# VHH binders against Geranylgeranyl transferase type-1 subunit beta (CDC43), part 10

Target 1, 376 residues: Geranylgeranyl transferase type-1 subunit beta (CDC43), of Saccharomyces cerevisiae (p18898)
Amino acid sequence: MCQATNGPSRVVTKKHRKFFERHLQLLPSSHQGHDVNRMAIIFYSISGLSIFDVNVSAKYGDHLGWMRKHYIKTVLDDTENTVISGFVGSLVMNIPHATTINLPNTLFALLSMIMLRDYEYFETILDKRSLARFVSKCQRPDRGSFVSCLDYKTNCGSSVDSDDLRFCYIAVAILYICGCRSKEDFDEYIDTEKLLGYIMSQQCYNGAFGAHNEPHSGYTSCALSTLALLSSLEKLSDKFKEDTITWLLHRQVSSHGCMKFESELNASYDQSDDGGFQGRENKFADTCYAFWCLNSLHLLTKDWKMLCQTELVTNYLLDRTQKTLTGGFSKNDEEDADLYHSCLGSAALALIEGKFNGELCIPQEIFNDFSKRCCF

## First folded at step 1 (VHH)

Design b16 (framework vhh_h_nbbcii10_fgla)
Fold by ESMFold2-Fast, scan of step 1:
Structure b16 (fold): chain B 376 residues (1-376), chain A 126 residues (1-126)
Amino acid sequence: as target 1 above (376 residues)
Amino acid sequence: QVQLVESGGGLVQPGGSLRLSCAASGFTFSSYSSYALGWFRQAPGQGLEAVAAISGSGGSTYYADSVKGRFTISRDNSKNTLYLQMNSLRAEDTAVYYCAAKTGYEWLSSDRYDYWGQGTLVTVSS
């Protein structure tokens, strides 16, 4: 919860707004939703605009009509005639009698509806129980992890799809949006203990989370956000939390503190990376890993702003990856701005300012309003 | 030899104000130092909790939710002193207040600050 500065802003707010607005304007004018990335584009663009204080509900509510058309509700051919629902990326890609509903598009659509204040639709028309049943079907019964979509022949999670901590996060976030808060709420739809067992099995020996004992900050953020939404961060051992905090702080590429010695000896050190965060050891800094690492630190310790070099990461984002001519943020100083890095770089800055909810990846004011409506 | 010495504590009425000072010796406050500075408190029957912190560069501050909007942390590099301005004091703010410093970002909780003051008692009572 950052104190206001008396100095001029280095953030090119007007150009960032225009950058995000251009992405919404470039969406297909066709009544057919061919673009499979359109849901993600809407989410990242609206999130970015909302971070820069645009009243997105007043200005971009017309996108709700397109999103509502991508809400699919169907009956599975199983013994229970289970009714599921969710969001598809494109109506053109639907196969009759097969669901193309998937977890990422469902989460992007729900978060976009929340940011656009589509609460009447959300509270009265959207079938939250059938959304939750879709999530239920995506859980692997053997290991408790989640896959992105269902196999149309078995009505179970697709056996060829990868299951990892990203889909665990998306599944739990959808259930949380649908009203799950207590363990009993989650247990109505998923095997919560089995999910927790899976997440704990993805802990790395020296801290952080990742597949095959390979720590990665993106997986770490997904795991910690999932545990936060399940009110289960306290299930992590103190040693693992301390090791993870230490690992995350070592992800900041810095000439200061503990990284000073490593930077002096590292032939791969790039001055353009100074202050930024890497996703894993011996890699370059990337704008999105500022968000994933800072979110992870925020979830592990209340003292996180004191423990990392927040001024240095701010300088990295504003001086190296912010594009002052076009607006937006790039992956690194060599690349052009793109929507994903522009959204997550803006989110990282908002998180430092205490204005962003990292667990649901939406602005804090929007989360606060959503919470009042769903919890009474 | 690094030392932190707190001052400014005492008895104050609810709704009143106090300014705590922490004079540092044995190291210099600087925008180039990796020292982080903070205020912690321990209320009767409670554990130690972080109240406010300021980064070594002075660019970042942290406040506990219970004091946000009422307390302000600041530093004066010319006086080598850390301050905590406490406004709108409540009975619940009664605690021993500690100034603490850390010299590197590997020390990651209240119990891992390298240097601690002796503490100064703040009593908020009628």
Scores: ipSAE 0.000, ipTM 0.143, lowest interface PAE 19.5, mean pLDDT 80

Design b17 (framework vhh_h_nbbcii10_fgla)
Fold by ESMFold2-Fast, scan of step 1:
Structure b17 (fold): chain B 376 residues (1-376), chain A 127 residues (1-127)
Amino acid sequence: as target 1 above (376 residues)
Amino acid sequence: QVQLVESGGGLVQPGGSLRLSCAASGFTFSSYSSYALGWFRQAPGQGLEAVAAISGSGGSTYYADSVKGRFTISRDNSKNTLYLQMNSLRAEDTAVYYCAADSRYDLLTGPSEFDYWGQGTLVTVSS
């Protein structure tokens, strides 16, 4: 069996730009309300282009009007006639007494507008208070976690809906984008203490965060990014931080250095995974976990680049999962490139270069410009 | 691995009926009860058109004016299957039909979890 990619450790920048541009070209020039993944496609594509030094505002700023059409502001059928807003996927179903607004599409849209520098709309037209009220309605009153959307009959989260750390991250990221910085800002819209209690309850005994005491890199990145946006990383004990760093370092599959012995004993070890990161124990390396693990390490320690094998993960991404013919990055060396792994693999490389903000999943320069404009 | 798989397409005469099924695997419809599930179609030379949608509870439905009164959408959460009953079919209903589910996921799950579209099934209305 031949490996999918084995070229030199070199970024094929032109091919990556064309890969991301092709995905944008699949989108209709006008809003048709039929592609549920449209906001995600825009976000990953322009993020990838921005990582590879394309001036996305200049080239794709005409997409701002198209994205604005996905913004919905509505009045809930509740006792207070609560006004909420958010973004829908392009699958806009006009179902009576139902809202198609959800947290993921809202975050993708807001981050895309920030990357395209649509500051006029963001600062003057977008109703941040109604966005924040939508987030408020998504919070569970009993445990402080968040659901993705509202039940159309109750205008609350359904008791059977998923409400894990992913939605905690998205909710807090949206509120942060809406201008929340201090605990007082967040407390206007959500129960911050209950949220913190929920996040802390998802700590695993041996470090990291996850469901049912099973550590997971993705959930760990969500929890740490949420705590960073809440200025609450210091609430983690030193012991838990140390245990989490150790756990994350052991997620790197390595035939080199101090991790060689553990990699040789790992039931999931594969030579094609050498240098990559796994999402949890006894699993294969995956391009996206390079980002989630490196972001987590970056949030926990200034020395993260010295502690992990950054050259090995760079070589894994460039030699194993980078597709030199088509552009883009795949999940692993056996699969084709896809938009998600292409964006997050590129983000991992940008994070190593100090050019990416993992807390909001956007380029660092864009985050810096946004932060200057949204301080009050 | 999350997948939506359509079945039930084929050749049918004008005035005939077909029932399309969309089987979900790798996730359960009950976890999407607050989101719409729907059917879309793309006819030759046309753009993508929304055909029908159903709420998680099955209590609310939407239909495009072109199919209203002829098509019925339904779901069976116990079988993890979405249906489209198509009656009184016309030549203009000839299209590739796609099953779709609203995303409940985020940046962590990526487009493979968001992209809850089937591969499509061809319906041809002709003699």
Scores: ipSAE 0.015, ipTM 0.210, lowest interface PAE 7.7, mean pLDDT 79

Design b18 (framework vhh_h_nbbcii10_fgla)
Fold by ESMFold2-Fast, scan of step 1:
Structure b18 (fold): chain B 376 residues (1-376), chain A 127 residues (1-127)
Amino acid sequence: as target 1 above (376 residues)
Amino acid sequence: QVQLVESGGGLVQPGGSLRLSCAASGGTFSDYSTYALGWFRQAPGQGLEAVAAISGSGGSTYYADSVKGRFTISRDNSKNTLYLQMNSLRAEDTAVYYCAAGEKYLFSDTSRAYDYWGQGTLVTVSS
């Protein structure tokens, strides 16, 4: 064990807080912007502020009013007159018999409410069973995967929409938030065995998850988080877990240790990427892949911090992608800070500190409080 | 074929110290420093468990919780040799100790990450 300490890179905490605060302040107070996903902006901003120890419930509870207005509960025009609910991104008038409820906006809203500690609304007003029924309707019966919204003519998951591991994660995360814990709980709303079969079918031969045997760290994080929430990580073979750990460790661009040799074989190797993580082979490092890769490693092995170059990824984030003037984190050292990379870069650092729950993408303290309060 | 040969095992009293060495020779060792190296042990009736691992340059190390603060892994790339310094030995440390090398340039707490293995050296901690 190396016991020497090096001088740490500085985190500009006050600048990061101001960066996230500005994004909340710049949200239009009225008029529906077509290109602005306000629910996602609220989620990333509140998450970033929470990571930097801002009491978001006290300071930004006014955003709850806007989010609450986007909760819709409706009855489907189907044979069972199914009652569903969820969150929409816009309150624009709907086509009769259509629903604009979708999985991503529903998850962003629920996680934001949890971070803002809106337990009164969450426990008394939100109809968790109708939320779970909406998720149920989004599951594709043939493959067990999920789509983001319903087809207005069939009131079933749209057969023309893309289904992938991202929507599997979002669906299971919503059900988990609604109180599903055991296989029996999930089976009330979804075909859990078929979902597991789909996830397992997305395993790549030499480790990781991805479409058509093309491993990708984002899909890997979604798959592993989904399995964790389903208490099903043990269904992965030891060989696949080891291969996936090996693949994830080789995603770190490193000038040091045994990973130096692998990095030098990468045709896309760039010294400015040193310590960062790539999303797939032969690509440049990106701030968000630090989170996706470290979350995946954390879910697979308790010793993940010792297996990867933790100091190097910390230095990559703080010295290369942290913006000391404006606050926030950029995708890479050439781009300006943006909300997505600022949130996930901050989350990666919080995960290293043991302060972040990667499975629900919220601070660990908030997850612990939620777990005590918000169960069926 | 790469050969790993352990040495330094033996009988030692509780609280004592012992240093294990693992010498690498032959095979395709064109650059010894690229290989990940580790120590594993197996007590009678128990499974194989990871003890310590070290990256090619020695910049990163892993230790099992049971040995942290007592054992130190190190390597000398100029001599193609891996070491395990074992201090404050306990009866529960009694096991056959194996050194291992990963041809894929990865170090890990799992035995499957390692392609080359020594024959093992017995460490007995007894009064």
Scores: ipSAE 0.000, ipTM 0.145, lowest interface PAE 19.5, mean pLDDT 80

Design b19 (framework vhh_h_nbbcii10_fgla)
Fold by ESMFold2-Fast, scan of step 1:
Structure b19 (fold): chain B 376 residues (1-376), chain A 126 residues (1-126)
Amino acid sequence: as target 1 above (376 residues)
Amino acid sequence: QVQLVESGGGLVQPGGSLRLSCAASGGTFSDYSTYALGWFRQAPGQGLEAVAAISGSGGSTYYADSVKGRFTISRDNSKNTLYLQMNSLRAEDTAVYYCAATYREILGSYDEYDYWGQGTLVTVSS
């Protein structure tokens, strides 16, 4: 039996707006422990508000103008005196600029400014070429993958030795925002063929993408979004696409339909997880994996809404992880709402409604506005 | 590669306080700030339990219901160190405490963490 509607909305929209607003109200006055992480807090909060139809550009444009101060343009101490730019999480000048500029803060800042519709910023302040050169420096020349930042002593390479599909996605998303569309555009800054080779090498035997040959829906979403932005989804074999769709559909925890048999046999099945998505096999459902799995399915097949149980994942999000008293969404029904899960749970619902662009992780209307006005 | 080392464990009386530290090596300030970090514990004869987590970029925190209001997670990116301030300790808080790190913005899930410390014992007894 379905829940009676009888007029009242199941989505506590006003409480969700207040949840995201609370995170923004304190940020402009905080100079202590929040400085380094402020870009992500802004991104998740503005994205959540935009999903719930708040005009964030009108309401928060002036209040978040200080974000522009996190944009740094600097000259590397290398043989070519390379000019790079990007966004820092902290304004502390005691840390070398090359160390403090990183890919995640840069993407979060750019996406936030797009959601604020600061189109003049992209024409007058943002140096797209120097931003793209920073991305270029983050590419591993041997594998074609990306690291998050540069080493302050060498101005080449990273102090992070991990180069996963997350940073490939972030790097390509930044270049896409900077105007790269064709292979020739990307090739000006990165080795696109080596990047494609790396992404394809992260395919798993039974479908999906993952680190160290273990399928994971988060890595799968990053890989597929990267390929979409590179106009290269067609390079995936039909067999791999079919295997990946099947794998993703089996990530939905369900006692109903085609998944009933697996749920009944799964020793880790919990009724509180019914309808939600797991990130990997034999794990519990999590609000964020609803987004990562549904985005992946959306990129692979036009029929994704017919193939997965969208009503059940909607019920999981609204009845299990939505917090009706405080607003926001939690990871699962046992935990409190947090900013990350609140944003991605809201994004999953927006994706089901056809109102979200999963490739750049922003509302579809905002993507369309940016596309027609700036760099598309 | 990230190496995590816990410290600050020991014997404490019920109602007392302890501060655990987790030092990360092999990263710069920027690298450290890209990691989401968490505290997990395993009591004698029990399974692994998530205690608290803090995101690398979001400043968002998670707490298990059993510790909410008593424990505070924090990080100092300039020192590459994660902290857990534990107040109003109870006998049921007795466990080996582990710190863990992941490159993802994922909070509160032990199955998503890639790097783990060796653990530090906390005993709450009179």
Scores: ipSAE 0.000, ipTM 0.233, lowest interface PAE 11.9, mean pLDDT 79

Design b20 (framework vhh_h_nbbcii10_fgla)
Fold by ESMFold2-Fast, scan of step 1:
Structure b20 (fold): chain B 376 residues (1-376), chain A 127 residues (1-127)
Amino acid sequence: as target 1 above (376 residues)
Amino acid sequence: QVQLVESGGGLVQPGGSLRLSCAASGGTFSDYSTYALGWFRQAPGQGLEAVAAISGSGGSTYYADSVKGRFTISRDNSKNTLYLQMNSLRAEDTAVYYCAASGYKDFWGTPTEYDYWGQGTLVTVSS
């Protein structure tokens, strides 16, 4: 008799729920005005709770009032008197005559409100067009890439911000949430062809995406999710797709039953990494790269579960990085659980179960409910 | 918030039957189907005990050993209503019966996991 086959799940669900709940309850007392990005904490916590079958709208709807206070709508001092809106990370960061609105806080707030089912706000209060105009202003006119915020003196994308594939993803995700679906919808606010040109320029010679021809699974996930939301995955060549799938499969660390690469040939091999995914060549496995790699594979091929060792990555997450005493997931087996890795490790497991939408980084049921709503 | 109102209690003779109903209001239809729902009871001078629970999906149910084979829990999500069919009632079933809703889909039989409670309905089993 195999008790483990018919017994309770190896996932310590009650401990994981308590872990995420602690982060929400301690937010005011532990941070007390010094945290500049409370939206990220709320997003990761609500997402984790939703993955573990908590009705977050019923239990945490009171957080909507706090999040709504971070919505800013303002008029730019430009020739057109452009009205923009978005979310700030902290009310303490509000500077007179400056726009502290940024793309990451805006996306985290919108996704959190979707998970909390704040559809009254989305349908009656949120000015989606002014939010889309903020995204428009963040686009670089020469490259088509995006920066996180505006320079308050020029009302243009901040020249000191990095413009990489992460901000391309965030910008497109926000526009998608605002109702953009067709190329014509996106073209109303951004130069979609220049954005696509930028994304394609970030392709690496032997597959995957990354800066300076260095493939990276995080950038690859951002690029592929962006292309998926733009309905443009088909613009990738078959060769590049195959090369990228091969590269992603080689990111899984395995000492046995490996698909294409033996771990003894991997310079970064560590026995504690067995089954996990690395973000790039010659690095150790990390809980978050399980999500980024599996999401990328899912977007590229319907057969992704047959091509990678899903049982081994599940064992890595549950036996190595899951923390059975505190709840949550750590980066690796040596570190303590943290909110980011707890959310993405949980998301990776949910993605394997078909319960997670990787393109918007929210549970699949929440995405299905949201997709029935009008956004413009 | 979810508000719960019980009905169907009253006086019944040993061996008789009663059907309790719990009507939920507030929130959306989707909210109700995502709750685990349960029945708890408290007899005079006793603590609160779990009677039965039902999942929002899949039809998973829990019953206390004292009521197995006699009581049946069911729900109608289209009517936002929870039911407890009580058959072969005994004097020891005399209690105030409470319906409760939990935001945790897989927690059954533990009062601390239930966030919303009805006001209770009295069931008296005597001749």
Scores: ipSAE 0.000, ipTM 0.270, lowest interface PAE 15.9, mean pLDDT 81

Design c01 (framework vhh_7ubx_2)
Fold by ESMFold2-Fast, scan of step 1:
Structure c01 (fold): chain B 376 residues (1-376), chain A 120 residues (1-120)
Amino acid sequence: as target 1 above (376 residues)
Amino acid sequence: QVQLVESGGGLVQPGGSLRLSCAASGFTFSDYYMTWVRQAPGKGPEWIATITSGGDTMRDDSTKGRFTISRDNAKNTLYLQMTSLKPEDTALYYCARDYEWGSYDTFDYRGPGTQVTVSS
């Protein structure tokens, strides 16, 4: 039997709020180079503030004006005159093709609008069908995976772009936000069977998902979240689910005798990693993998809190990577807090408390409100 | 188009040495962390070593005394120097480009591999 220490009450909430607020305040109105990442910065900052019970729609609604300006709707030069839309990261016009509609900026913008309660714009101005048609064009016809953006001349996904499980997740999340729920809904825009075939082909030898038969907890979270949004988790075999749960449990770094096999999988074990999660074998613990691993476990089994050491990962996050002086969370004990780890570390703690929706990567209360407003 | 092509594998006797090379093209090689991974028949992939864009290395404890990872940014080439080879080192060796999405670490591209066989 394992012993664990918990401490959600040790969270420095006021300092975490100030940490996320600083990132929103550092977004200058006219600085080039920061525009490409601004959608992501807004998303992680608003999400972090919302996790710590800030009324973000009341305080940060002024960011909606900037996001709305980055919504582009255009007609493709093809035989069907296809109308697509989505979000760009930058409006810089002096560099050829610097402004491109892409899947990551589109998802970050849509999730941010949902968190900011911009339902009037979301329901009346955004053309959900043209958003879905953009996603449709990003699907590779041969293998069913997705690329981030289109080649303007071919009006198809670039053959040289990455098309792994991350983009499958982003594509399905966008379609879900646009109102797709049933296989029939998704089939209107994408080849759902071919996508499912691709996802299943990314299953690894001893469980988990990853590129080139290399299991990775981030890819596993993307694959499982995608399957959840497609209502297709039941298509996974019981053996694969059990193997994946076992693999994920062995990602938690522990010096305690609860999981003897963990010490055999962690040849480079570091005491400072105790309780944290690694992304794959023979790597150090990282704050973000607490989220990716716990989300994956949550999607696979209702008993996940009893199977993993939630108290140990809570202790790792609060005692090792939480920055009590500055606020925020770092990647590990040696580094400073950054926005990505601060958001995902906070999300991991919120997931343990039942307050976070891992499939869309937003707070549970926001997901619940959004789900009542779904129309397609 | 991103390409990674390994070479330098072959048949070697126990106790021997080999130097593997990975030729990279289609991206700014010097900006990326690079990794060597091996896979024996019927087994899953095993991480060997990673080298950062700055040249710092992380190595698996079981091989770090015998294997050394290095890079030549002017030639866009990654190397793995292997010494004191054992029969259990027999595997397909491939290089991979480490990808970071935010702070999310994974591989986004992998080469086809080069076969190393250690036998008498």
Scores: ipSAE 0.000, ipTM 0.337, lowest interface PAE 10.0, mean pLDDT 82

Design c02 (framework vhh_8fcz_2)
Fold by ESMFold2-Fast, scan of step 1:
Structure c02 (fold): chain B 376 residues (1-376), chain A 122 residues (1-122)
Amino acid sequence: as target 1 above (376 residues)
Amino acid sequence: QVQLVESGGGLVQPGGSLRLSCAASGFTFDDYAMNWVRQPPGKGLEWVSGISWSSGSTTYADSVEGRFTIIRDNDKKMVYLQMTSLKTEDTAVYYCAKDEYYDSSGLEFDYEGQGTQVTVSS
């Protein structure tokens, strides 16, 4: 007889499970060439179900067959005939002698396989070395940042792609999943010092990370998660850590304490935002920023639950953006539930309960099982 | 031009049954999943049931599972909702909806049509 663990009474768990199940069961009939991100849909849906204690490996293991077919291993037309591998989003878009492998689809596939416990395939068939070489090719040699895919003419990182902190996080997360732990492990595939230099150059003067000295909580979470996976959080100055903590705490919209009087005097204050987190200054609260901000705070300080108003963000998520009729979570009180916000809102609640690993964006129990296998 | 025409609603007593119909035109019917969505008086939209393009998968809201059955006939371009053991809480305008997109921003529904009123009352 197992001891039952109950979720919070205010969480409509069965409705949320049905919401995520619907996305998996009603996937489009084909790719048909239009923009369908099926790999992301699978990842967010499986993650949401796993957060709500569904045995996803027993129920949705059939999606592994589809994901395995999207694993591509190819030889680059370069002087060394480099062998790379990774995951593509669409088989229809594959062109002979061109690589359509990209970092986001590769990370989504790997995390989904881990959550579905496809460890035999992951440990025996997946070529981690060629996968790590693909990540290596995505690093820009001059600045140390990463792009999402390779240019088919140069077999190097695509100059057209963005090379911001999001892709630094994805690249390092993939290498971590492939077994990289120490600086020496990462140095086998990437220039770790140049990457660290790039990340540090994206620090804002008043705390947080962003582009062009514009603080943003999403970029902050990506940077801090990357540094955590590189065991390099200690390279941040004490001043920058304290400034960043202060900046993140001020992202919580609050009608309580000192902030209540400020909000009451602010003609633009929206009561529907109360308790939620904004991505940057002078913006509305958004469900996904609860996750990005709380993950960032968790990585910076042991006292994060004492310093932020966890009851208020829980109330924002459950009373404002949780959809009790359809299941799922919306971006804000006015929008319908969507898969991205449903997953990250659920993840934020799980993080508060100590049940979520924010650095790899998967449930803590899944991370623990993965760690036992990867390190053993 | 996409058109969805719902019918089959009416007044029924608690414990009764109704069959709703939706006639589709203006698109390749067998390429899209179909849904039923309802709006109770004074409340927001509630998703009720979905069926895949091939009928290979069906899914239901917890409030209707075991009581409602969604069926499609691709040859006739029809989707149906068989409702049994009706409750007063099932009182709503019912809409037939075509799935539009599946991406990281969510599942889109197309609420074209005027709906069909279901009233469960003694």
Scores: ipSAE 0.000, ipTM 0.237, lowest interface PAE 12.1, mean pLDDT 80

